# VH-VL binders against Prolyl 3-hydroxylase 1 (P3H1): the designs that were tried, part 7

Target 1, 115 residues: Prolyl 3-hydroxylase 1 (P3H1), of Gallus gallus (Chicken) (q6jhu8r557to671)
Amino acid sequence: SHLVCRTAIDEKQEGRSDNSHEVHVDNCILNAEALVCVKEPPAYTFRDYSAILYLNGDFEGGAFYFTELDAKTQTAEVQPQCGRAVGFSSGSENPHGVKAVTKGQRCAIALWFTL

## First folded at step 16 (VH-VL)

Design v2 (from u1 with heavy chain R33S)
Fold by OpenDDE, fold request of step 22:
Structure v2 (fold): chain C 115 residues (1-115), chain A 122 residues (1-122), chain B 110 residues (1-110)
Amino acid sequence: as target 1 above (115 residues)
Amino acid sequence: QVQLQQSGPRLVRPSQTLSLTCAISGDSVSSNSYAWSWIRQSPSRGLEWLGRTYYRSKWYNDYAVSVKSRITVNPDTSRNQFTLQLNSVTPEDTALYYCAREWPEYWAFDIWGQGTLVTVSS
Amino acid sequence: QSALTQPASVSGSPGQSITISCTGTSSDVGGYNYVSWYQQHPDKAPKVLLYEVSYEPSGVSSRFSGSKSGNTASLTISGLQAEDQADYHCSSYTSSKTYVFGGGTKLTVL
C-alpha cells in the first residue's frame, strides 16, 4: 500500500483533458493499442484485488473511472468522497484511471491483496 | 530512506570487462516490489537502459539488445547489492553509468545512484 | 531500437509555460501509458518528475504535467522558474520489456 496525493494545477483549468493517473491495470502490462494485457514479471502478477480509500474530500475533480481494454471506452465512474473505498479485481477486466483534479488536493491510499 | 551507492573501476582497457557494484540501503535486492537496473549516459547516445535484475518468487534478468551478448546483471543477496558486468568493452562503452531502482508500479526509475564515469581507453 | 525524439533545446521566461515533446512508436509511447519524465541538473543524477504519462510522485511540484496523444508524449512546465533550468529526459516502456529514453532536452530559463 501507499499514499497517493494529487494537486490541481492553478493554470488552464478550462478544457482540461488530462488525467491524474492514466489508465492502467494493476497486475499486468497493458498495451491498449494492441488490446492486450500481458501478465508477466516484473508486473505485480500476484495481485488479485485492488482498493482505493479516499482520505479527504475538499477537492474537485479526481474521479476514479474504469475502461475497456482500449483504455478509452469508459464503463464506470466513481466520485470521490472522504472515507469512501473502491474495490475491484486487479486483472485486465478492470482497467482504470483517475481524472484530473481541478481544485485542491486529492489524497488516497492504494491497497492490493493477494489470495 | 533508500539509497544506492556505486563503486568500481573508472578506467578499463579495450577488450577487458567493465565491472560495477551498486550497494542498496533501506531496501532489499530481493524485494518483490522493485527491479534493479543499470543505465548509462553519454553525449553521443544520451541515456541508455542496459538491463535489470529482480526477484518475483525467482530471479529474472532482462537486457537491452544492444549489449545483451556482453552484459550480466547479478544480484548479491548476502551483501544486498547488484552488479554490472560488461565484457569486451570498446571506447563506445565510455559513459557515465548509473544504477537505479525501477518501480514497476509506475514503470519508472525513482532512485538513482551517484553515477560512475567509466572510461575505456588504452 | 531508436531513441525517442525530443527537441534539443527549449527556452522560456520566468512565469511562462513551456512544453517538451517526446515522440516514439507504437512499440513504446504509442502502445503504453508508461512514459516517465526526468529532470537532470548539471553533475546530478536524473530525478523522476512524472510517472505513467501524467502522474506526479510525492515531492514534485504541481507545475509539471504530462499528456500523451498517439506516439507523442508531452511535458508541460507552468510558471517557469530559474530552478527549472536543466535537462529533461523522457522514457517509455517497450514491447520488448525494455526501456527507451529520449535524446534529452536542454531547458534554458531566460
Scores: ipSAE 0.872, ipTM 0.946, lowest interface PAE 0.5, mean pLDDT 94
Fold by ESMFold2, fold request of step 22:
Parts: sequence; structure tokens; C-alpha cells
Structure v2 (fold): chain C 115 residues (1-115), chain A 122 residues (1-122), chain B 110 residues (1-110)
Amino acid sequence: as target 1 above (115 residues)
Amino acid sequence: QVQLQQSGPRLVRPSQTLSLTCAISGDSVSSNSYAWSWIRQSPSRGLEWLGRTYYRSKWYNDYAVSVKSRITVNPDTSRNQFTLQLNSVTPEDTALYYCAREWPEYWAFDIWGQGTLVTVSS
Amino acid sequence: QSALTQPASVSGSPGQSITISCTGTSSDVGGYNYVSWYQQHPDKAPKVLLYEVSYEPSGVSSRFSGSKSGNTASLTISGLQAEDQADYHCSSYTSSKTYVFGGGTKLTVL
């Protein structure tokens, strides 16, 4: 489990990525160009389910989103809110990322479960 | 606070075995959250990843192809350390050697030892 | 003989922004979001600045930012300060379960 906080920063002149967390899969190594996710150590192959518990909600940006294996085609989006939880299987069916926090601070707890 | 402290000889003769030790404080070598790597640095090759050891229900090793025939990286759980052994060294193995904690969440090295300059010369 | 290509040197004046490139292949930089950047001052070990292309760890200045397009990753340092004078190394995970590094870039703050 991890406490994670991301705070909006001023945009720099060269800009930066619009994601607070790039698209990944929790229990395998995603290669989005090859459309494959390789489930092998030292990746955390023992993670079977993931949960994100949001601790606050009054900020801009920071949306949690799912994609296809290409890491580009968005399939779902969840805006964090205080007390909202997102649960999902940790495998290649759920590539996900977090969009940039554009104002305020986003805090969440990440949890992983094994069977 | 996690720290990596290196030890080992700084001079090694050609054909001998280079042996270095990395002592871990504030974490366990058998943690299922990390892997433990050796990386070396030379002017001609820059930084070069050599290999790692890690525990995931059993012990694993992965080694760079360039050194695979000569390298061993071993954990020592009783001393909370991991070692590098590089056999049959030549002057081309002269480098600054680092141990580093590898974090597979991000596939990067978040904690480094202080470095050990090893010279291979007769 | 680095697997990733970086410029050998770059320079800038205090307050300016500079960008360091890191070019690999589809087997490393192109295929994975696991590009990291390390700062190394003289006689010191490397220190991670960014991982996962653009993610900054706690305690790293927001003046460091990263991006990737195709097989090329970039580190941008804004608001240059004298303390930024150092070597910068990029690294990527590879399809063979290894890591590759760039040859390093020496940043000179004028």
C-alpha cells in the first residue's frame, strides 16, 4: 500500500507530459508499441487486484483512466473524489494512467492484493 | 533511510576474480519489492548495467550478455548484503563499480552505493 | 559504446531552459514508458531525477521535466542554476529484461 500525493505545478516553457502517471499495468511489463504485456519477475506478478482510495477531491485534473494495450485508446475515466474507490484486476485487461493535476493536490492510497 | 555501503579491493590483477560487496541498511535483500543491481562506469562505455539478484518466491538472477559467462551476483541474507563476482578480469574491466536498488514499479535505480573504483593491472 | 544516444555536451546560462535528448530503438525507449534520468556531480554517485519518462520522485525540483516521442526521450531543465552543472544519463528498460544507458551529457552552466 502506498500513500501518493500529486500537486499541480506551474507549466514550464518547454512544457511537460500531461500525465501524472504514464499508462502501465500493475502485474506485467507493458510494451504498448508491440501490444503485449509480459508477466514475469521482477515485475510484481503476484498482484491480482488493485484498488485506489482517494483521500480528497477538490482539485482540477488528475483523472484516472483506462486504455487498450496501446496505452492511447481511452476506454474509461474516473474523476477522483474524496472517499471514492476504484477497484480493478491487476492484469493486462486494465492498462491505466493518471492525467496531470492542473490545480490543487490529489492524494490517494494504492493497495494491491494477492490470491 | 535506506543506504547501500560498498566494500572490496580497489586493485585486482588480470585473470583474477573481482569481488565486491554491497551492504544494505534500512531494507532487506530479500524484499519482494526490489531488485539489487550492479552497474559500472568507465570513460569509454559510460554507465553499464551488469546484472541483478532478487527474491520472488525463489532467488533469480539476470545478467548482461557482455559479461554473462563471467559474472555472478549472490545475495547473503544473513548479512543483508549482495555481492558481485567477475571472473577472469582484464584491464577492460577497470571501472567505477556501483551497487544500486532497482525499483520495478518504475524500472529505475532509486538508491545507489558510493562507488568503488577498481583498477585491473599487473 | 552506449546503446542510447545523448549529445556529449550542452550549455546554458542561468535562468534559461535546456533540453537533453536520449534516442534509442523500439526495443527500449520506443517500446516502454520506463525511461529514467540520472544526475551525477563530480565524484558522486548518480541520483535519479525522473523515472517513467516524466515522473518526478519526492524531493526533486519541479524544474526537471521529461517527455518522450517515438524512440526519443527528452529531459528539460528550466530556470538553470549553477548547481545543475553535472553529467546527465538516461536509461531505459529493454525487451531482453536488461537496462541500457546513454553515453551521458555534460551540462555546463555559463
Scores: ipSAE 0.633, ipTM 0.855, lowest interface PAE 1.3, mean pLDDT 87
Fold by OpenDDE, look of step 16:
Structure v2 (fold): chain C 115 residues (1-115), chain A 122 residues (1-122), chain B 110 residues (1-110)
Amino acid sequence: as target 1 above (115 residues)
Amino acid sequence: QVQLQQSGPRLVRPSQTLSLTCAISGDSVSSNSYAWSWIRQSPSRGLEWLGRTYYRSKWYNDYAVSVKSRITVNPDTSRNQFTLQLNSVTPEDTALYYCAREWPEYWAFDIWGQGTLVTVSS
Amino acid sequence: QSALTQPASVSGSPGQSITISCTGTSSDVGGYNYVSWYQQHPDKAPKVLLYEVSYEPSGVSSRFSGSKSGNTASLTISGLQAEDQADYHCSSYTSSKTYVFGGGTKLTVL
């Protein structure tokens, strides 16, 4: 596990379309162009489940979202809340990213589990 | 608090073997979270990734195609370090060599050694 | 493997914003969201500025931001300061399980 914090960039608020974390997969190497996720070292192939725990809520933006393998087609979105946890299987079935924080600082703990 | 300290000769003759050592403090060479890489820098070739060693239930190595036939990256768990061996060197191997910690979580290098200028000359 | 393409040099005045491009192929920049940027001052080792195209590690100024479109990644430095004068390198994971670096960009603060 590790702490992940992201602070809004004050000078880049208008027309912002960037991500805090680009779409990736936790236990394989996502090639969005080729629509494949290669499960090989040194990637963390032993991860089976992932979770994110939000530590604060005094920020705006920073939504968690899932996509298809193309890293573009959004399939779900989760709004951050202090104390909220999002859990999912770590494989290619759950590519995910984090949208830009538009105000304040977003802090969360990323967790991974091996069966 | 993690630090990489490089050591080794700075002058190597053509056709000989370039050898460098990178000592790790504040982390383990057998970490399940990181990989340990060698990167070199020269005016002609810029930054160039050479290879890595890492532990994931067993030891793995990956090498750049450009040096694959000549390179060996070895861990040393007893001393908590890893080494670079580059055989049959030529003047083209003259470069500033860095050891670095590779972080596969983000596929980037977050900790670097101080660098070692190695000159290949007769 | 061929290096990523960066402009050899860029310049700007204090307070301005500048952008450095990094162009690769579908086997590296275009294929993966694993582009990283490094700042290198003279006689110093590279320092990582951004992970995964746009993520800022702890201790890195918020003045640095990153984006990617197609095979081109971009580093933007806002509020340019004298201390930003340095070489900047992009890097990308590749389909060959290796890394490729750009040629580097020299930033001069006027």
Scores: ipSAE 0.803, ipTM 0.934, lowest interface PAE 0.6, mean pLDDT 94
Fold by ESMFold2, look of step 19:
Structure v2 (fold): chain C 115 residues (1-115), chain A 122 residues (1-122), chain B 110 residues (1-110)
Amino acid sequence: as target 1 above (115 residues)
Amino acid sequence: QVQLQQSGPRLVRPSQTLSLTCAISGDSVSSNSYAWSWIRQSPSRGLEWLGRTYYRSKWYNDYAVSVKSRITVNPDTSRNQFTLQLNSVTPEDTALYYCAREWPEYWAFDIWGQGTLVTVSS
Amino acid sequence: QSALTQPASVSGSPGQSITISCTGTSSDVGGYNYVSWYQQHPDKAPKVLLYEVSYEPSGVSSRFSGSKSGNTASLTISGLQAEDQADYHCSSYTSSKTYVFGGGTKLTVL
């Protein structure tokens, strides 16, 4: 598992639009310009399913989102809540990222499963 | 906590082989979560990634094009270390050499050795 | 020369914000979100400041932030302090399964 936390830098960051986690795929190396995801070591090719468990919800921003392979066309969004979990397959069908945290601190545990 | 400790000679003659060792504490060289890289630094070229070794069901190596014909990076699981071997060195290989842990989650180097200044001179 | 282009030097006064650029190509900075930044004080090993363009590991001051547009990544240091005087290096993963680094930027705090 992997603990991930992102904190708003200061009060001046309200309204920022940059991502807290850039779009990626959990078991391959995404090249969003070329629209390919290369599933080769040392990438974590053995990950079959991913989950994120949110540890808190007292922050603003930090939405989890899915995209097409272009890393730009958003296809879904999940608002974090304390105790909420998001599960998805780890492959190129699920590029994802995390939007900027504009106030407070977002913390989650990432989990990966091999079948 | 994970630490990288470097060792090896600091003076090497031209045409000889440069050999350095990086000992790992707090982690395993055969971890399926990381890769183990060598990076060097010189005033003229700055930081240069040289190559890596990593275990994923078997051992793999990847090397920078500029050194691919001369470099070998080897793991040693019994001593929990990895080595750099650079053949046929010239004065242009004079540099400060670092080992580093590569974290493929973010494709970056989160832990660095202390550095070894290697001079190639007659 | 280095594959990624950084300014050779930048300077700023305490309390100001400064930005260091890192320009590559579509085969590295443009194609991947795997840009990282390292701070290096004299006679010390580099220390990672940012992963993945803008992700800050624990223990790194929130005064460091990052962004990317096209083939250019940027490191911004807000509230500049004397201890920020150091060399700064950017790095990117490449389509050839290698890493490239910028030439480094010397930051002087006036």
Scores: ipSAE 0.645, ipTM 0.861, lowest interface PAE 1.3, mean pLDDT 88
Fold by ESMFold2, look of step 16:
Structure v2 (fold): chain C 115 residues (1-115), chain A 122 residues (1-122), chain B 110 residues (1-110)
Amino acid sequence: as target 1 above (115 residues)
Amino acid sequence: QVQLQQSGPRLVRPSQTLSLTCAISGDSVSSNSYAWSWIRQSPSRGLEWLGRTYYRSKWYNDYAVSVKSRITVNPDTSRNQFTLQLNSVTPEDTALYYCAREWPEYWAFDIWGQGTLVTVSS
Amino acid sequence: QSALTQPASVSGSPGQSITISCTGTSSDVGGYNYVSWYQQHPDKAPKVLLYEVSYEPSGVSSRFSGSKSGNTASLTISGLQAEDQADYHCSSYTSSKTYVFGGGTKLTVL
């Protein structure tokens, strides 16, 4: 598991549109320009399922989103809420990222499971 | 707290084998969360990744093309360390050598050894 | 296979902001979000400042921020302080399953 916190940088957050986490895949190496995700060591190829558990909701921005392999075409979005969990398969079907936190601090726990 | 401590000779003759050791404390060389890399630094080439070893059900190695024919990176589980061997060295191999922990979650090097300046001369 | 391109030097005054560029190709900076930045003081090992383009590890000042557009990544240091005077290196994962580094940028705080 992995505790992740991202805080808005007050002076630099006005109009921010960059990601708090860039789009990636949990069990393979994504090349978004080539539209491939290579599942090979030392990537964590043994991850079969992923989950994100949100520890708070008193922030703005920081939405969790899914994309196509191009890392650009958004296919779904989940707004964080305290105690909300998002579960998904760890493979190339679920590229995902986290949008900028524009106010406050986002904290979550990442979990991975092997079958 | 994880630390990397380097050791090995600082002077190597041309055509000999450069051999360095990196001892790991606070972590295991066989961890399935990390990989263990060697990186060198010289004025002419800057930082240069050389290769790595890591355990994922078995031991793997990956090497930079520029040194692939001459390099070996070996784990030593019993001593919790990993080694660099670079064969047939020339003066072009003179550099400051670092070991580093590679974190595949982010594909970056989050812990570095202190560095060993190796001179290849004469 | 090829080094990433960084400016050789950059300078700024205390309290100002500076940006260091890191340009590669579609086979490294452009294709992957696995760009990292390292600070290196004289006679010291590099220390990671950012990874995954913009993500700050624990213990790194929020004055360091990162971004990427196309084949170019950028490190921005705001509120310059004397101790920021150091060399800065970028790195990227590559399509050959290796790493490449930039040539380094010497930052001088005036």
Scores: ipSAE 0.630, ipTM 0.863, lowest interface PAE 1.4, mean pLDDT 88

Design v2 (from u1 with heavy chain R33S)
Fold by OpenDDE, look of step 19:
Structure v2 (fold): chain C 115 residues (1-115), chain A 122 residues (1-122), chain B 110 residues (1-110)
Amino acid sequence: as target 1 above (115 residues)
Amino acid sequence: QVQLQQSGPRLVRPSQTLSLTCAISGDSVSSNSYAWSWIRQSPSRGLEWLGRTYYRSKWYNDYAVSVKSRITVNPDTSRNQFTLQLNSVTPEDTALYYCAREWPEYWAFDIWGQGTLVTVSS
Amino acid sequence: QSALTQPASVSGSPGQSITISCTGTSSDVGGYNYVSWYQQHPDKAPKVLLYEVSYEPSGVSSRFSGSKSGNTASLTISGLQAEDQADYHCSSYTSSKTYVFGGGTKLTVL
């Protein structure tokens, strides 16, 4: 596990389409162009489940979202909330990213589990 | 705090073997979270990734195609370090060599050694 | 293994915003969201500025931001300061399980 914090960039808040964390997969190497996720080292192929725990809520933006392998088609979105945890299987079935933080600082703990 | 300390000869003759060592402190060469890479820098070629070693239940190595036939990156768990060997060097191998910690979580190099200028000259 | 394409040099005045481009192929920048940027001052090792196109690690100024479109990644430095004068390198993971770097960009603060 590790702590991940993202702070809003004051100079670039209007018209933002960028992500705090780009779409990726936790246990394989996502090639969105090729629509494949290669499960090979040095990626963490041993990860089976992932979780995000939000440590604060005094920020805006920073939504967690899932996509298809194309890293563009959004399939779900989770709004951050202090104390909220998002859990999912770590494989290519759950590509995910984090939208830009528009105000304040977003802090969360990333957790991974191996069966 | 994680630190990388490089050592090794700074002058190598053509056709000989370039050898460098990178000592790790504050982390383990056998960490399942990181990989350990060598990168070189020259005015003509810029930054160039050479290869890495890492442990994921077993040891792995990956090398750049440009040096694959001549390069060996080895871990040393007893000394918590990893090494670079580049055989049959030519003046084209003259460069500033860095060891670095590769972080596959984000696929970037977050810790760098101080660099070692290695000159290949007769 | 062709390097990623960066402009050789860029310049700006204090307080301005500048952008450095990094162009690759579908096998690297275009294929992966694993573009990183590094700042390198003279006689220093490169320092990572951004992970995964746009993520800022701890200790990095919020003045640095990143984006990607197609095969081109971009680093933007806002509120340019004298200390920003340095070389900047982009890097990308490749389909060959390797890394490719850009040629580097020299930023001069006027």
Scores: ipSAE 0.823, ipTM 0.939, lowest interface PAE 0.6, mean pLDDT 94
Fold by ESMFold2, fold request of step 22:
Structure v2 (fold): chain C 115 residues (1-115), chain A 122 residues (1-122), chain B 110 residues (1-110)
Amino acid sequence: as target 1 above (115 residues)
Amino acid sequence: QVQLQQSGPRLVRPSQTLSLTCAISGDSVSSNSYAWSWIRQSPSRGLEWLGRTYYRSKWYNDYAVSVKSRITVNPDTSRNQFTLQLNSVTPEDTALYYCAREWPEYWAFDIWGQGTLVTVSS
Amino acid sequence: QSALTQPASVSGSPGQSITISCTGTSSDVGGYNYVSWYQQHPDKAPKVLLYEVSYEPSGVSSRFSGSKSGNTASLTISGLQAEDQADYHCSSYTSSKTYVFGGGTKLTVL
């Protein structure tokens, strides 16, 4: 549905441990402290499946990762590669984020599907 | 390019209704991708979110607790605009009023109107 | 609802980095990753700099970065330039399905 790019400002950033994209859920609003994801408007409740298509791989960091509802307990990780796609259901079973991009620029296309 | 153009009176008397209009170009007020908010700014309170309207199979409204008894935000699909009505105004409602597009993908306001300074005084 | 707490003013010299804090509660900044930052020049409408704590929209300089820890979010501006002199506002989504804003921070570039 839209192009997403995240860039590191220099070749290496000291102490970089922040996320390039914080943990969220695509069809509900995640409250990680309360361990709930509220599926109601104006969130995009009609999204059923999500996909990320990587446009490049000439960067460091930027791993895509899944968590529990707490937004902290990592359950899976996918390394970006040019042409790689990651597909997943859009609901509360798949909170996800993107780790810091430490060098270069990460670009991807985000797609959402309604069934 | 999406733009928000505001209009409405700049002087309102106490106890009357403040009414402002935000015209949308380049997008639709009934888009299922966005919500349409009013935000005001005053020296004493800074920025203050007032409320929103949005279409998701039907029209919804959400309002800030501080104004919920006095506020109405209405869409007008035929003119592609949305309005703010704030009843029973007092001088404390004097502020610079903005309309803004809310983007629930990121839960932020990515497009703002030019602002309308409304003074409430006798 | 509670206002988010920001310092009233901060200053820095060209080329330096500065950080503006935004402190809320567990019902807003602490509970959600939906903190955003806005830059406002005199007589202009606010412009979004960051959303979702640290995500930069297209057309925003990479000199702006964001983070949060607990109930506090931070905006960092690196390589200060004269045009960065402006007011900066944070906001957060809340558990009441509303938004709250900070009081604003005046950045002076010395």
Scores: ipSAE 0.625, ipTM 0.850, lowest interface PAE 1.4, mean pLDDT 88

Design v4 (from u1 with heavy chain R33Y)
Fold by OpenDDE, look of step 16:
Structure v4 (fold): chain C 115 residues (1-115), chain A 122 residues (1-122), chain B 110 residues (1-110)
Amino acid sequence: as target 1 above (115 residues)
Amino acid sequence: QVQLQQSGPRLVRPSQTLSLTCAISGDSVSSNYYAWSWIRQSPSRGLEWLGRTYYRSKWYNDYAVSVKSRITVNPDTSRNQFTLQLNSVTPEDTALYYCAREWPEYWAFDIWGQGTLVTVSS
Amino acid sequence: QSALTQPASVSGSPGQSITISCTGTSSDVGGYNYVSWYQQHPDKAPKVLLYEVSYEPSGVSSRFSGSKSGNTASLTISGLQAEDQADYHCSSYTSSKTYVFGGGTKLTVL
């Protein structure tokens, strides 16, 4: 597990399209240009399920979102909330990223499970 | 706190083998989360990744094509170290050599050794 | 592989914002969101500033930000300070399971 905190950048408040975490896959190496995710070491190929647990809510932005393999086409979005957990399978079926935090600090715990 | 401490000779003759050791403290060379890399730096070539060793149920090695035929990166679990061997060196191998912890979670190097300047000269 | 392309040098005055570009190919910068940036002061080892194009690890100033478009990644330093004077290196994971680095950029704070 990892503790992940992201703080808003005060200089960029309007029209932010940047990400806190760029789109990736947890158990393989995503090549968005080639539309492939290579499941090979040293990537964590043993990960089967992933989860994010939000530890606070006194921030703005920081939405969790899923995409296609192209890392551009958004398929779903989850708003952060204190105590909320997002769980998903770790494979190429769930490329995901995190949008920029626009105010405050967002802290979450990332969890991974191996069957 | 994780630290990397490098050691080895700073002068190597042409055609000989460059050998360096990186001692790990605060972490394990057999970690399932990290990889252990060697990187060198020179004015002419900048930073250059050379190779890595890591453990994922078994040991793996990956090497840069530029040095693949001459390089060996080995773990030492008994001493919690990993080593670099570069055979048949030439003056072009003169560089500041770094060991580093590679973090595949983000595919970056978050911990670096202090560096070792190795000069290849007759 | 050939090094990523960075400007040799950039300069700025205190308080200004500067941007350093890092251009690669579809096999590295353009193919992956695994671009990292490193700061290196004289006689020091590189220090990581950003992971995955834009992620800031703990202990890194919020003045550093990153982005990527196509085959070009960018590091922006806002509110430039004297301590920011250093060399900056970009790096990317490659399709060959290796890393490629940029040539480095020397930042001078005027």
Scores: ipSAE 0.822, ipTM 0.938, lowest interface PAE 0.6, mean pLDDT 94
Fold by ESMFold2, look of step 17:
Structure v4 (fold): chain C 115 residues (1-115), chain A 122 residues (1-122), chain B 110 residues (1-110)
Amino acid sequence: as target 1 above (115 residues)
Amino acid sequence: QVQLQQSGPRLVRPSQTLSLTCAISGDSVSSNYYAWSWIRQSPSRGLEWLGRTYYRSKWYNDYAVSVKSRITVNPDTSRNQFTLQLNSVTPEDTALYYCAREWPEYWAFDIWGQGTLVTVSS
Amino acid sequence: QSALTQPASVSGSPGQSITISCTGTSSDVGGYNYVSWYQQHPDKAPKVLLYEVSYEPSGVSSRFSGSKSGNTASLTISGLQAEDQADYHCSSYTSSKTYVFGGGTKLTVL
């Protein structure tokens, strides 16, 4: 539902998760210190599934990664690649973030589904 | 682009109700993606979040503990506005009042009204 | 609710870097990645500079950067310019589903 493009430090654009993005959960409010994710409005509790579609891969950094609720213990990482999609449930089982883009520009489409 | 335009009286007497209006253009008060907050600013207290209203299949409110017994924030979908009502005001409620759009993607306030200075004085 | 602690004032010369701290508790700054920073010029409404600790919205100068460690978030302004003279406020989401703000910091550009 959202097209986002972010570049390294030299240029900034508004966007969603197309640059460094701190670890979060798409449908609840993560407190990584307390290891809890509270699914309450006005959080986007209606998001059931999430997807990221990469539009390019000619950049450095910007890796998409999953963690445990502590927002520190990385459990998986997806290497950006043009046309690659990452689909996941939007709940507390999938905390995730985006590492900084250190060179070039990362463009992706973020999608959310209510089902 | 989205704008917030405030209106309301600038002088309110102690014990009365402070009432302010925030008109929204370029967005809907019933948007599923935002919340609509009131924040005030005084020299002694700085910025202070007061409360919000938002639509998520139904209307919700959340209020700061310090004002919860006196505050109401209401939407008006027909005029695309939201209002602040603060009961039983005292001179301590003298402040510059802002309405603001809250963006729960980042839990921050990305659009602010221009502010209304309200003086509570007898 | 816990007020966030900021220095009352800070100053710097053009071209220098300065840092403004924002200290809270584990129930706000420490527990959440939802710290934001606002710039406020005299007689103007606040304007968001950063959200989510370090994320810069479109149209904000790259001279503004943010970080946090433990219960303290920091705003750094590099290459200080005259137009940076303003008040700076931090904010955090809290475990009580509210927001808390710092007391504000007046930045003077010498």
Scores: ipSAE 0.634, ipTM 0.853, lowest interface PAE 1.4, mean pLDDT 87

